# Designs tried in a protein design chat: VH-VL binders against o27280. Part 280

Target 1, 266 residues: o27280
Amino acid sequence: MDSMNVPEVLEIKRIVEESESVKTFIFSWDFRREVRPGQFVMVWDFRDEKPMSVSLIDPVRSEIGISIRRVGEFTDRVHGLSEGDLLGIRGPYGRGFELMGRDILLVGGGIGMAPLAALADEATARGMRVDALVAARTADELLFLDRLEAAGVNISTCTDDGSCGFKGFAHERLLTLEENHDMAAVCGPEPMMFQVMRILDERDVPAQLSLERYMKCAVGICGQCCLDDTGFRVCAEGPVFWSQELSRVREFGRYRRDPAGRRVPW
Short names: E, the ipSAE of ESMFold2; O, the ipSAE of OpenDDE; V2, 0.75 times the mean of E and O plus 0.25 times the DockQ between their complexes.

## First folded at step 12 (VH-VL)

Design Jc1 (framework fv_bamlanivimab; at its last read DockQ between E and O 0.83; V2 from the best seeds 0.00; counts 0 for: pae E 2.3 > 2)
Fold by OpenDDE, last read:
Structure Jc1 (fold): chain C 266 residues (1-266), chain A 121 residues (1-121), chain B 107 residues (1-107)
Amino acid sequence: as target 1 above (266 residues)
Amino acid sequence: QVQLVQSGAEVKKPGSSVKVSCKASGGTFSDYAISWVRQAPGQGLEWMGRIIPIFGTARYAQKFQGRVTITADKSTSTAYMELSSLRSEDTAVYYCARSSYDFGSGYMDVWGQGTAVTVSS
Amino acid sequence: DIQMTQSPSSLSASVGDRVTITCRASQSISNYLSWYQQKPGKAPKLLIYKASSLQSGVPSRFSGSGSGTDFTLTITSLQPEDFATYYCQQSWSTPWTFGQGTKVEIK
């Protein structure tokens, strides 16, 4: 069945250890089903289902990669899986990134680098100059550095503890960089994205940002991922939004709603 | 007063390999990349590849891919360039050079003294 | 790969002369251009980076200008120590590529 709403049971082909807390799961993929950087899939471990960004799109090998950070019960179970084990995958869903111009700035924090890594591959393939500001708490949590370097991406790093690159947050590092870009793509902790967006807006750099919200249906029906005031559904109108769109979203950078619908500050 | 000190001149036979070292003194490899650039006698400069020691990954010019290996030892602040299957055309002075890795700025502000490699039968 | 073309390949000048060397990229490289000076038997020396930024310790008689595809290195008053070969280099994308060089000789 080619229904995008029915999970396909796929075998984990490979597992890449990206860091202590992040693994990339590789699956065979039929690219008759198009997937774009910034889109997400619903991952089903036959007990629960969670949205995950696509971090690798490889039409040559007919593979996709999903990078997952261990953060809770679901991801703990998934991280316990081995090559050859099965997962249910449905999708892709949501609006992905749009590329324009000759050069692009990627700003990623932690697992937020996952969709940006896929975007970097596409941008590089198009002959764009890709600059990536990769942020993490510590050096060992910086993701995809080898992959990005091999792809021809120009990297800058920042870490909270200064263990690699600039000591501080991504927005602080960005303030010290004078390079101009035709566009930017941002993904990571929402407080980071909020600050980065402000800087990019001040610099008149068109920016797209990928949001994370609690999702259930992924098809715009249940409304669990609806953003306050706007009615934007992260799974349908997002997860990638333009900065102009997010400027209308009051909750952005301030709070999110938990599974019970309660406001939870960042 | 950061300096890059390279290993001594080499004379090699065709088909052999050469490994040149580049040691940084007066500083670290932190926040820097090391490039290798060669210059044949009477010719211009040719970029071969680059390594960012803190990442451990190297980028190569396509011309040398599969034949050149660039590595770095952070503990000794030393970068290495190994070129295999040597040909007479590989006769050149090989330079290591330092640049900032941030956003691939690409300007090389510190250079080694060069290593002459002669390939002759 | 991006091709870098310098002009001229060589020139003769006298001490005190104004010298201009041009470098053209096969595609736009924004301001990701550097200029180097090389003397016989020596490693290249960085003069200008980011098209127009003077490297620390380099005399002010050296200057760089340009953006996109066309760049210029200017020596306002040539000094005896300036007789050398000059190279431009793009760092817009890898592989980094150099111009063929411009040899500045004494007239």
Scores: ipSAE 0.909, ipTM 0.950, lowest interface PAE 0.6, mean pLDDT 95
Fold by ESMFold2, fold request of step 13:
Structure Jc1 (fold): chain C 266 residues (1-266), chain A 121 residues (1-121), chain B 107 residues (1-107)
Amino acid sequence: as target 1 above (266 residues)
Amino acid sequence: QVQLVQSGAEVKKPGSSVKVSCKASGGTFSDYAISWVRQAPGQGLEWMGRIIPIFGTARYAQKFQGRVTITADKSTSTAYMELSSLRSEDTAVYYCARSSYDFGSGYMDVWGQGTAVTVSS
Amino acid sequence: DIQMTQSPSSLSASVGDRVTITCRASQSISNYLSWYQQKPGKAPKLLIYKASSLQSGVPSRFSGSGSGTDFTLTITSLQPEDFATYYCQQSWSTPWTFGQGTKVEIK
């Protein structure tokens, strides 16, 4: 495209409180702009702009949902909004998940379940068996359980404190699973994704993982989302990568970069 | 050590509804699947549906869709099954049963004592 | 929905006999199969889970085998207290479903 997309100002139609720290903001959406699970949008609050996961894709009701965890000043401001308030939306951007085979394993940590919830809806609509490993620190922070249950997803839960399901980390639960899957989709804290990827690779399970990086333009021009050593742009070649692609990425699971380009541990 | 205690037998008229309770004692409830299984006289076991209280929604066998409602009250560790528009063919013993929801763990290791429901005029 | 078909529907056997009950799923269910025993007037009792794992407190004369679509419950030396109806159940997909039952009668 000769120009960068301009944000469309949309009214917040409905707000769903997913947890004490996560809200889903629902907007009317014209699906001539198609949206696929794993793609992201840039959300503009008229002051700053951040990439956010699409968690609901509903062409029948002409709605999308964007799930946002309260983690800083931008997300605090957005969480303070009400139904009827306005946000700017650019997108969607990026490469989404590709579905293959007849069964899929989803592994989601915290807000990482958001794009996986959208993928689960598509996978079940396609007739796939969907197994989801949903991880959080506590039971209260497990996301989308009722939605996944209603969609026919088979759910396993992990909590750090053992308050719901397996006590421990997602990769520890994964080691105890006996089932083979045709593919996996993974999204969550990058250290978790690294450990999960290693297990899936050892089991010869094709895996797609969704990365998070700092973004500015979201269309691949500014270079702010580039990965070390490969030059992959998370906003253009990702955010969803195959595990084979990530094997070439030195920083994956080890560190991230702040807006100034400095290495920051995960 | 977990026990499931169900409400007592009921006699109902055709066209009415019945609501059977299932209270868990001696263990945890909200992070398990609670299934309802019925058995007509001389017949086999028939799964009606389940609820996982922490997930908040129920799943139903197609045969019962629209007539059965399964709910749970986490604060009292009690599940409920309500069957509406009763017919004489609904005369059965209704069981609640507990299982895990985790992968491969949908085997019912604890059963209630059963609730006989008789539908007659 | 996954149909579970048991065979036979009933059988008569003597104390000490080996009894074999089969269960066939209409599609692969991996090892997501359990076996239950039910005596008249009582709730079912879990015997076998995950196709072959013996439930705590169940006598070792009971065993299960199989994976995929074909499963077997075996009683290696039938005892008088084993008079009951036996059911298989799949938990691969909801709706969970039971086989129609196998009534074991002891002569």
Scores: ipSAE 0.715, ipTM 0.867, lowest interface PAE 1.1, mean pLDDT 89
ESMFold2, look of step 12: ipSAE 0.492; ipTM 0.760
ESMFold2 (binder alone), look of step 12: mean pLDDT 92; pTM 0.945
OpenDDE, look of step 12: ipSAE 0.894; ipTM 0.939
ESMFold2, fold request of step 13: ipSAE 0.429, 0.399; ipTM 0.728, 0.710
ESMFold2 (binder alone), fold request of step 13: mean pLDDT 91, 91, 91; pTM 0.944, 0.942, 0.945
OpenDDE, fold request of step 13: ipSAE 0.908, 0.906, 0.907; ipTM 0.949, 0.948, 0.949
ESMFold2, last read: ipSAE 0.472, 0.482, 0.494; ipTM 0.730, 0.747, 0.751
ESMFold2 (binder alone), last read: mean pLDDT 92, 91, 91; pTM 0.946, 0.943, 0.945
OpenDDE, last read: ipSAE 0.907, 0.907; ipTM 0.948, 0.948

Design Kc1 (framework fv_marstacimab; at its last look DockQ between E and O 0.83; V2 from the best seeds 0.79)
Fold by OpenDDE, look of step 12:
Structure Kc1 (fold): chain C 266 residues (1-266), chain A 118 residues (1-118), chain B 112 residues (1-112)
Amino acid sequence: as target 1 above (266 residues)
Amino acid sequence: EVQLLESGGGLVQPGGSLRLSCAASGFTFRSYSMSWVRQAPGKGLEWVSAISGRGGKTYYADSVKGRFTISRDNSKNTLYLQMNSLRAEDTAVYYCARTDWYGSFDYWGQGTMVTVSS
Amino acid sequence: QSVLTQPPSVSGAPGQRVTISCTGSSSNIGAGWDVHWYQQLPGTAPKLLIYENTNRPSGVPDRFSGSKSGTSASLAITGLQAEDEADYYCQSYDSSLSGSKVFGGGTKLTVL
């Protein structure tokens, strides 16, 4: 297969602690290999491999960043690494976000802000007006606020417990904000994305949404990330989908399949 | 630099009509909702009307519904307020204001005075 | 008669702390709508002072602060200065008035 499918062993150049549970790992990157916001890479710690979104794309420094939330054994091991340690990286894979118009709305929840942060950088570099609704369960889980602010992004926050910003969910906060956007990009918990998509549809705002599913091969072969009814492969046709595409996906916002292929409710 | 400049104010008799204009500069006009806010002499602020950035949605205070019409020409970066069937209680300084994403008025013009008197 | 209720006037000496209250209801502040504050100097147009309950626009000194709780909001001014003498207005949105933006009645701040 193509050399891109063989993990390249890269040294962790820097580690940024984004929150208590999220770290961004920065690597040197050869930008002859194009990478777009919304695409993902497969991270290999020489024991296991997991898909991770690219959260930083810096052609000036020739670096990329991968933000990882500590949620299990694999991520626990990765979070134990230090600068100078090695990881295997292969990719990038999947369909990234497409920018259009002059005004873009970003709606992100938790670690879902990772690809949106990269998108924000590109959008602002293009001179777009960027509004970002950043959601999390608690204040300490809000990600990339300083980075977004520094980029000139207008930020609104919401937390489930009201510890920061609007008390409630992202779709509830969205209803209280002005409606002047040419497109929207959404990433976070699927129930959040489902509700946000409905609102954006009612407002006639074109929307792209990034999905997360169990992913094994990343090259559209194994079928582990196939979506019901459509046969869409999240790793190949996604992970970024237009709202019109997701409207055809029955399982969206309702359930997912676990590694054993069983339906698991959100 | 963001600038808003109102014009069209003046003296009118009850039942008369006026058309206010607001010339905007220093920002992408179509990207922002715009509002009219008025202030009667020696009184507080009163929201009058709003229009979305693309002009597709308009909103009015109950006190002016059916009499006032808000519009905009994005090609000219201009906001308008057509005021019909004017009443004495409509006497006020009328401000043009830009609405930010949060719903606040982050920039204001200097206002134009409208006096309705017999 | 204003949907949002403010005290008509407040006063303080230079260097003191003053607070201006803005009382709403379940259909505006209590419904989760943000509160914004404006300063209007004599003979001038209003200026945005606080947006989204607590945030200061560029150029606004940190001695101005906003807060929101329940159906009410508050503007606090510390280190009161002579140039702070002005009218202050809170603003929000009311879902019961056909989706109207609403202002408080305004508060005249006198610096003694």
Scores: ipSAE 0.902, ipTM 0.942, lowest interface PAE 0.5, mean pLDDT 95
Fold by ESMFold2, look of step 12:
Structure Kc1 (fold): chain C 266 residues (1-266), chain A 118 residues (1-118), chain B 112 residues (1-112)
Amino acid sequence: as target 1 above (266 residues)
Amino acid sequence: EVQLLESGGGLVQPGGSLRLSCAASGFTFRSYSMSWVRQAPGKGLEWVSAISGRGGKTYYADSVKGRFTISRDNSKNTLYLQMNSLRAEDTAVYYCARTDWYGSFDYWGQGTMVTVSS
Amino acid sequence: QSVLTQPPSVSGAPGQRVTISCTGSSSNIGAGWDVHWYQQLPGTAPKLLIYENTNRPSGVPDRFSGSKSGTSASLAITGLQAEDEADYYCQSYDSSLSGSKVFGGGTKLTVL
């Protein structure tokens, strides 16, 4: 029994330019293959394959959306594609977010808002109160604001340069907002997530955080996505972890690993 | 339609005690922090106390700390303020206020008058 | 004396523009805490007018606007009407000591 899924070649149905550096690629999707917010897919451009978060889950239109930030050779090539072009997709993989209670806080940095936008749609559809802190370096990099507003999400923004909303980091803004949440979901740069997790732990708010690690197989076989001190595999036991699980992981917020397994600072 | 209705005000002697209540309706009570805000006759607004939506965290202005106790019963949608060791300076209209995520008081009751005098 | 400073009174004629200031410090507005504004008509409870520095709740006319810069905030009212005659309070949070929600001293607006 091979635990890996075979990639399916899909046509890009639509491309949404979310910012100068982020595009959302929309595909038709057969929802007999269920997709949960926080799960990821492996995107194959017929040359290389990278994990990407699902940002749109729309069973009514039979569509998924995958948001991709241009950061290197692979993503440059994908950003050069047009509607009608083909990509391979395998998945979904990993443990998604679990909703609990009636009041949820989302804290997203940059592209980390992608899985949280999908979660926000599900939470609001369940009638939950959703508060979202959306962070970026500049105003032009704030993602999904119109979509979140249309869904009835209460939004606060912060930017490193102060061009929109609070000037500063997400964890600094969080200290200036009210604490009435049953849970939080956090995704973004790992140093940001570490600082946010500390605040949420001090406030006794159960939190789930979505981690990024290097992935090769995506199904838990190769060991490339393992975390120190626990043996957790990001592709299998994650990418979404509870804060309590991460409190036992010494590497979280401190370093990452490259494809060869070497420690690399954040 | 959000409604906040204070009760329990009245005349009390210095050193006495009084318990205020605020009945809440029209919203999910446990989802919101609640505050008491007071206004002495002819004076401005003064924040008195706050309690988190789940009730686990309480906050007090220095002027009332140790004398006042805020509490809530989420099964009855009711906010309380137990006021002990009352002083003449505590004479005010006491408002019940709901706090949104941004820290604003987005809904207010009409207030209940507390008079502390000999 | 209030942590947030407002002028005790301002006045304007019908149709004119009035600005009410709210001056804080590095431990409140200057630390990034939002400023909210309340209108209190004579004999009534306060009502939220502006939240998160610039946002109007549903039902608040667009002739009311808020702004924040540095350690100060401002409420602007254009097209003054007789019913705007009220007390106006700014509110924020102060991180000094153990933290506290704080109000300005209030500004009585008189429509001439």
Scores: ipSAE 0.650, ipTM 0.829, lowest interface PAE 1.4, mean pLDDT 89
ESMFold2 (binder alone), look of step 12: mean pLDDT 92; pTM 0.944

Design Kc2 (framework fv_marstacimab; at its last look DockQ between E and O 0.91; V2 from the best seeds 0.81)
Fold by ESMFold2, look of step 12:
Structure Kc2 (fold): chain C 266 residues (1-266), chain A 118 residues (1-118), chain B 112 residues (1-112)
Amino acid sequence: as target 1 above (266 residues)
Amino acid sequence: EVQLLESGGGLVQPGGSLRLSCAASGFTFRSYSMSWVRQAPGKGLEWVSAITGRGGKTYYADSVKGRFTISRDNSKNTLYLQMNSLRAEDTAVYYCARTDWYGSFDYWGQGTMVTVSS
Amino acid sequence: QSVLTQPPSVSGAPGQRVTISCTGSSSNIGAGYDVHWYQQLPGTAPKLLIYENTNRPSGVPDRFSGSKSGTSASLAITGLQAEDEADYYCQSYDSSLSGSKVFGGGTKLTVL
């Protein structure tokens, strides 16, 4: 009965500093509104509203966590908040990740590890073997390593500058790792996801990838999140897509659209 | 407790055949690639063959390609090595080894001796 | 000839530090493939000592450490003890060979 189209004003219960640029904001949550890893919420700071990934789903403690990277004016304002301050939350929205088999590969770049951390918790709770390739530009930007380790996830890291783990890009590291997985879940910069998807397709590993597109309504009405030539709405049919669905999307990995609708390269 | 137990070694004449087995327990067998690694008397380790966890891909060292066949039966948790056209240089202790995600051999059996001699 | 090169032997007195090198090429260690190390005590099967260049499995003392730089890797043993007398092998993957996994030639460590 609850409407997801109207923001609920919630108090920030706890703030976890994940890195210099990423904080996780924890809220009490009534799980009659189910949340799946890979779904997103719209976060409203009473001036602007942006989509953010859910990184923690804890029905036992009745909590969700939303991880936010400081990248602009909205996120700067949110990062300036303290425990007890208020944010509006509407959602969750979109299609989350689906688990299959016994062995899952996670490939996350930067803040893209946020929804994958939530997925890792679910996968390990179901007794799956979880291997996670965690990518960032530098060691200080590798996210959720301690949490993944505590959950029993096998971790491999890569950094552009080589400060931790493999020096290079996620798809390059993936080629040097064993192939024994029933499925993969991928989230991060779209150029990284495109390259990782190509490898996973060649290996015959079913993959789900989480896309980012400009959103306004988040409920599929306004058309702002549509993908070229397919009409898929990222906020409704995604943000998580199977790799075979994305094979029909001409723009994936090649360009995006800004808020004005202009094509821009990745 | 992860355990790998090789069997099937013995004395065989050149040109003969032998089938090695490796019984696995204590882990989800289908989730791991498996290898055979051999060691000739007084010599170092030599990787021989590998098979993916689901059995879809097999790999062989050039020295055994065309003569040896690796296989697995995931319903019996057993790895096999069929060795045909055996030569004296195949004389070695043969180890069964599990491969982790990182490509390391994280568990080894105690080995089974294969002697190829007239 | 071995794709990965190790010295055939090294020695040290109890309490000392020794290192064992593993030299590869651009098609193995230099291509980003990890280096793993194994200890083989006399008459026994090899045992994983170091994986993914620097990591120790549970039960391996911290006086064993690994490193990798460029096309080479190194195993260091500090506080040398009599029970460390063994053969040591490095292992990686080589993209230029159809055989995929490769071992170094082995290093016999003698504790004086």
Scores: ipSAE 0.679, ipTM 0.838, lowest interface PAE 1.2, mean pLDDT 89
Fold by OpenDDE, look of step 12:
Structure Kc2 (fold): chain C 266 residues (1-266), chain A 118 residues (1-118), chain B 112 residues (1-112)
Amino acid sequence: as target 1 above (266 residues)
Amino acid sequence: EVQLLESGGGLVQPGGSLRLSCAASGFTFRSYSMSWVRQAPGKGLEWVSAITGRGGKTYYADSVKGRFTISRDNSKNTLYLQMNSLRAEDTAVYYCARTDWYGSFDYWGQGTMVTVSS
Amino acid sequence: QSVLTQPPSVSGAPGQRVTISCTGSSSNIGAGYDVHWYQQLPGTAPKLLIYENTNRPSGVPDRFSGSKSGTSASLAITGLQAEDEADYYCQSYDSSLSGSKVFGGGTKLTVL
């Protein structure tokens, strides 16, 4: 296989604790290998491998960051690592976000804010006006607020329990905000994205949404991340999709397939 | 520096018409919704009308529906308010105001006085 | 007569704390819409004082603070100063009035 598909063993330069359950791992990166917000890498801890979104792209420091949420055995092991420890990284893979226009709306939920944070950096660097709706279950799960604020992003927060900002879901908060945007980028729980997409469609705001599915090869071969009806491979045709593309995907917002290929409701 | 400058106010008889203008500068005009807010002498603030940044949607208070028309020319960075069938109760200082993402009016003009009297 | 209800006047001595209430209903503040506050000095245009319930724009002193709970909001001014004498208005959005932005009746603050 192509050398690009062989994990490069990289040293963890820094670890940023974003929340109780989320850490950002920073690595040196050779930017001769281009990476875009919305793309993902495969992280290898020498036992298992998982896809992770790139949350930081810093050409000045020659660094990238990946934000990882603690959700299982693999992530538990990774969260146990320290600066100076090693991980295998291969990629980047997939289709990233495309920026257009002057005004961009970001809608993120939980760890979904990871790729959006990277997108926010690029958008602000281009002089775009960026509004970000950041949603989480509770206040302590809101991610990247300081980073976004420092970048000049206008932030609105939403929490399920009302512990910070608007009490309710992201799509509910969105209905209460002004709608002057040229495009939107969305990433988070799929039920959230589904509802947000509907609102954006009604408002005639072009939207890109980043999906999460079980992923094995990351190179469009194994088919484990195929979406029903369309045959879209999340790792190859995605993970970023336009709303028009997702409108053709019947399973979107309704169910996903587990590692065994069984339908699992959201 | 954000600046909003209203013009077009004056004295008009009941049933008459006026057209207000608001010249905007210091920001990307098309990126913001704009509103007209009025204040009768010695009274409080009353929202009159709003228009989205691209001009696709307009909104009106019940008190002016059917009589007032809000519009904008983004190539000229100008907001307009066409006021028809004016009534005595329309007498007020009219402010143009920029609306931020949260729906607040973060910048205001100095206002232009409209007096409706026989 | 205003959709949002404010006391017509409040007063305080320099250095004191004053509070201005803004009472709405289930169709505006109670529906989850944000409350914003404006200061209007005599003979001037209004100025944004608080946005999104609690946030201060650049240049607004931290002695001004906003809060929201249920169907009501409140503006608090600590360390009252002579230059704070002005009219204060709350503003929100009402879904029952064809999507109208709505103001309170205003509160005249007198510094004694």
Scores: ipSAE 0.873, ipTM 0.931, lowest interface PAE 0.5, mean pLDDT 95
ESMFold2 (binder alone), look of step 12: mean pLDDT 92; pTM 0.945

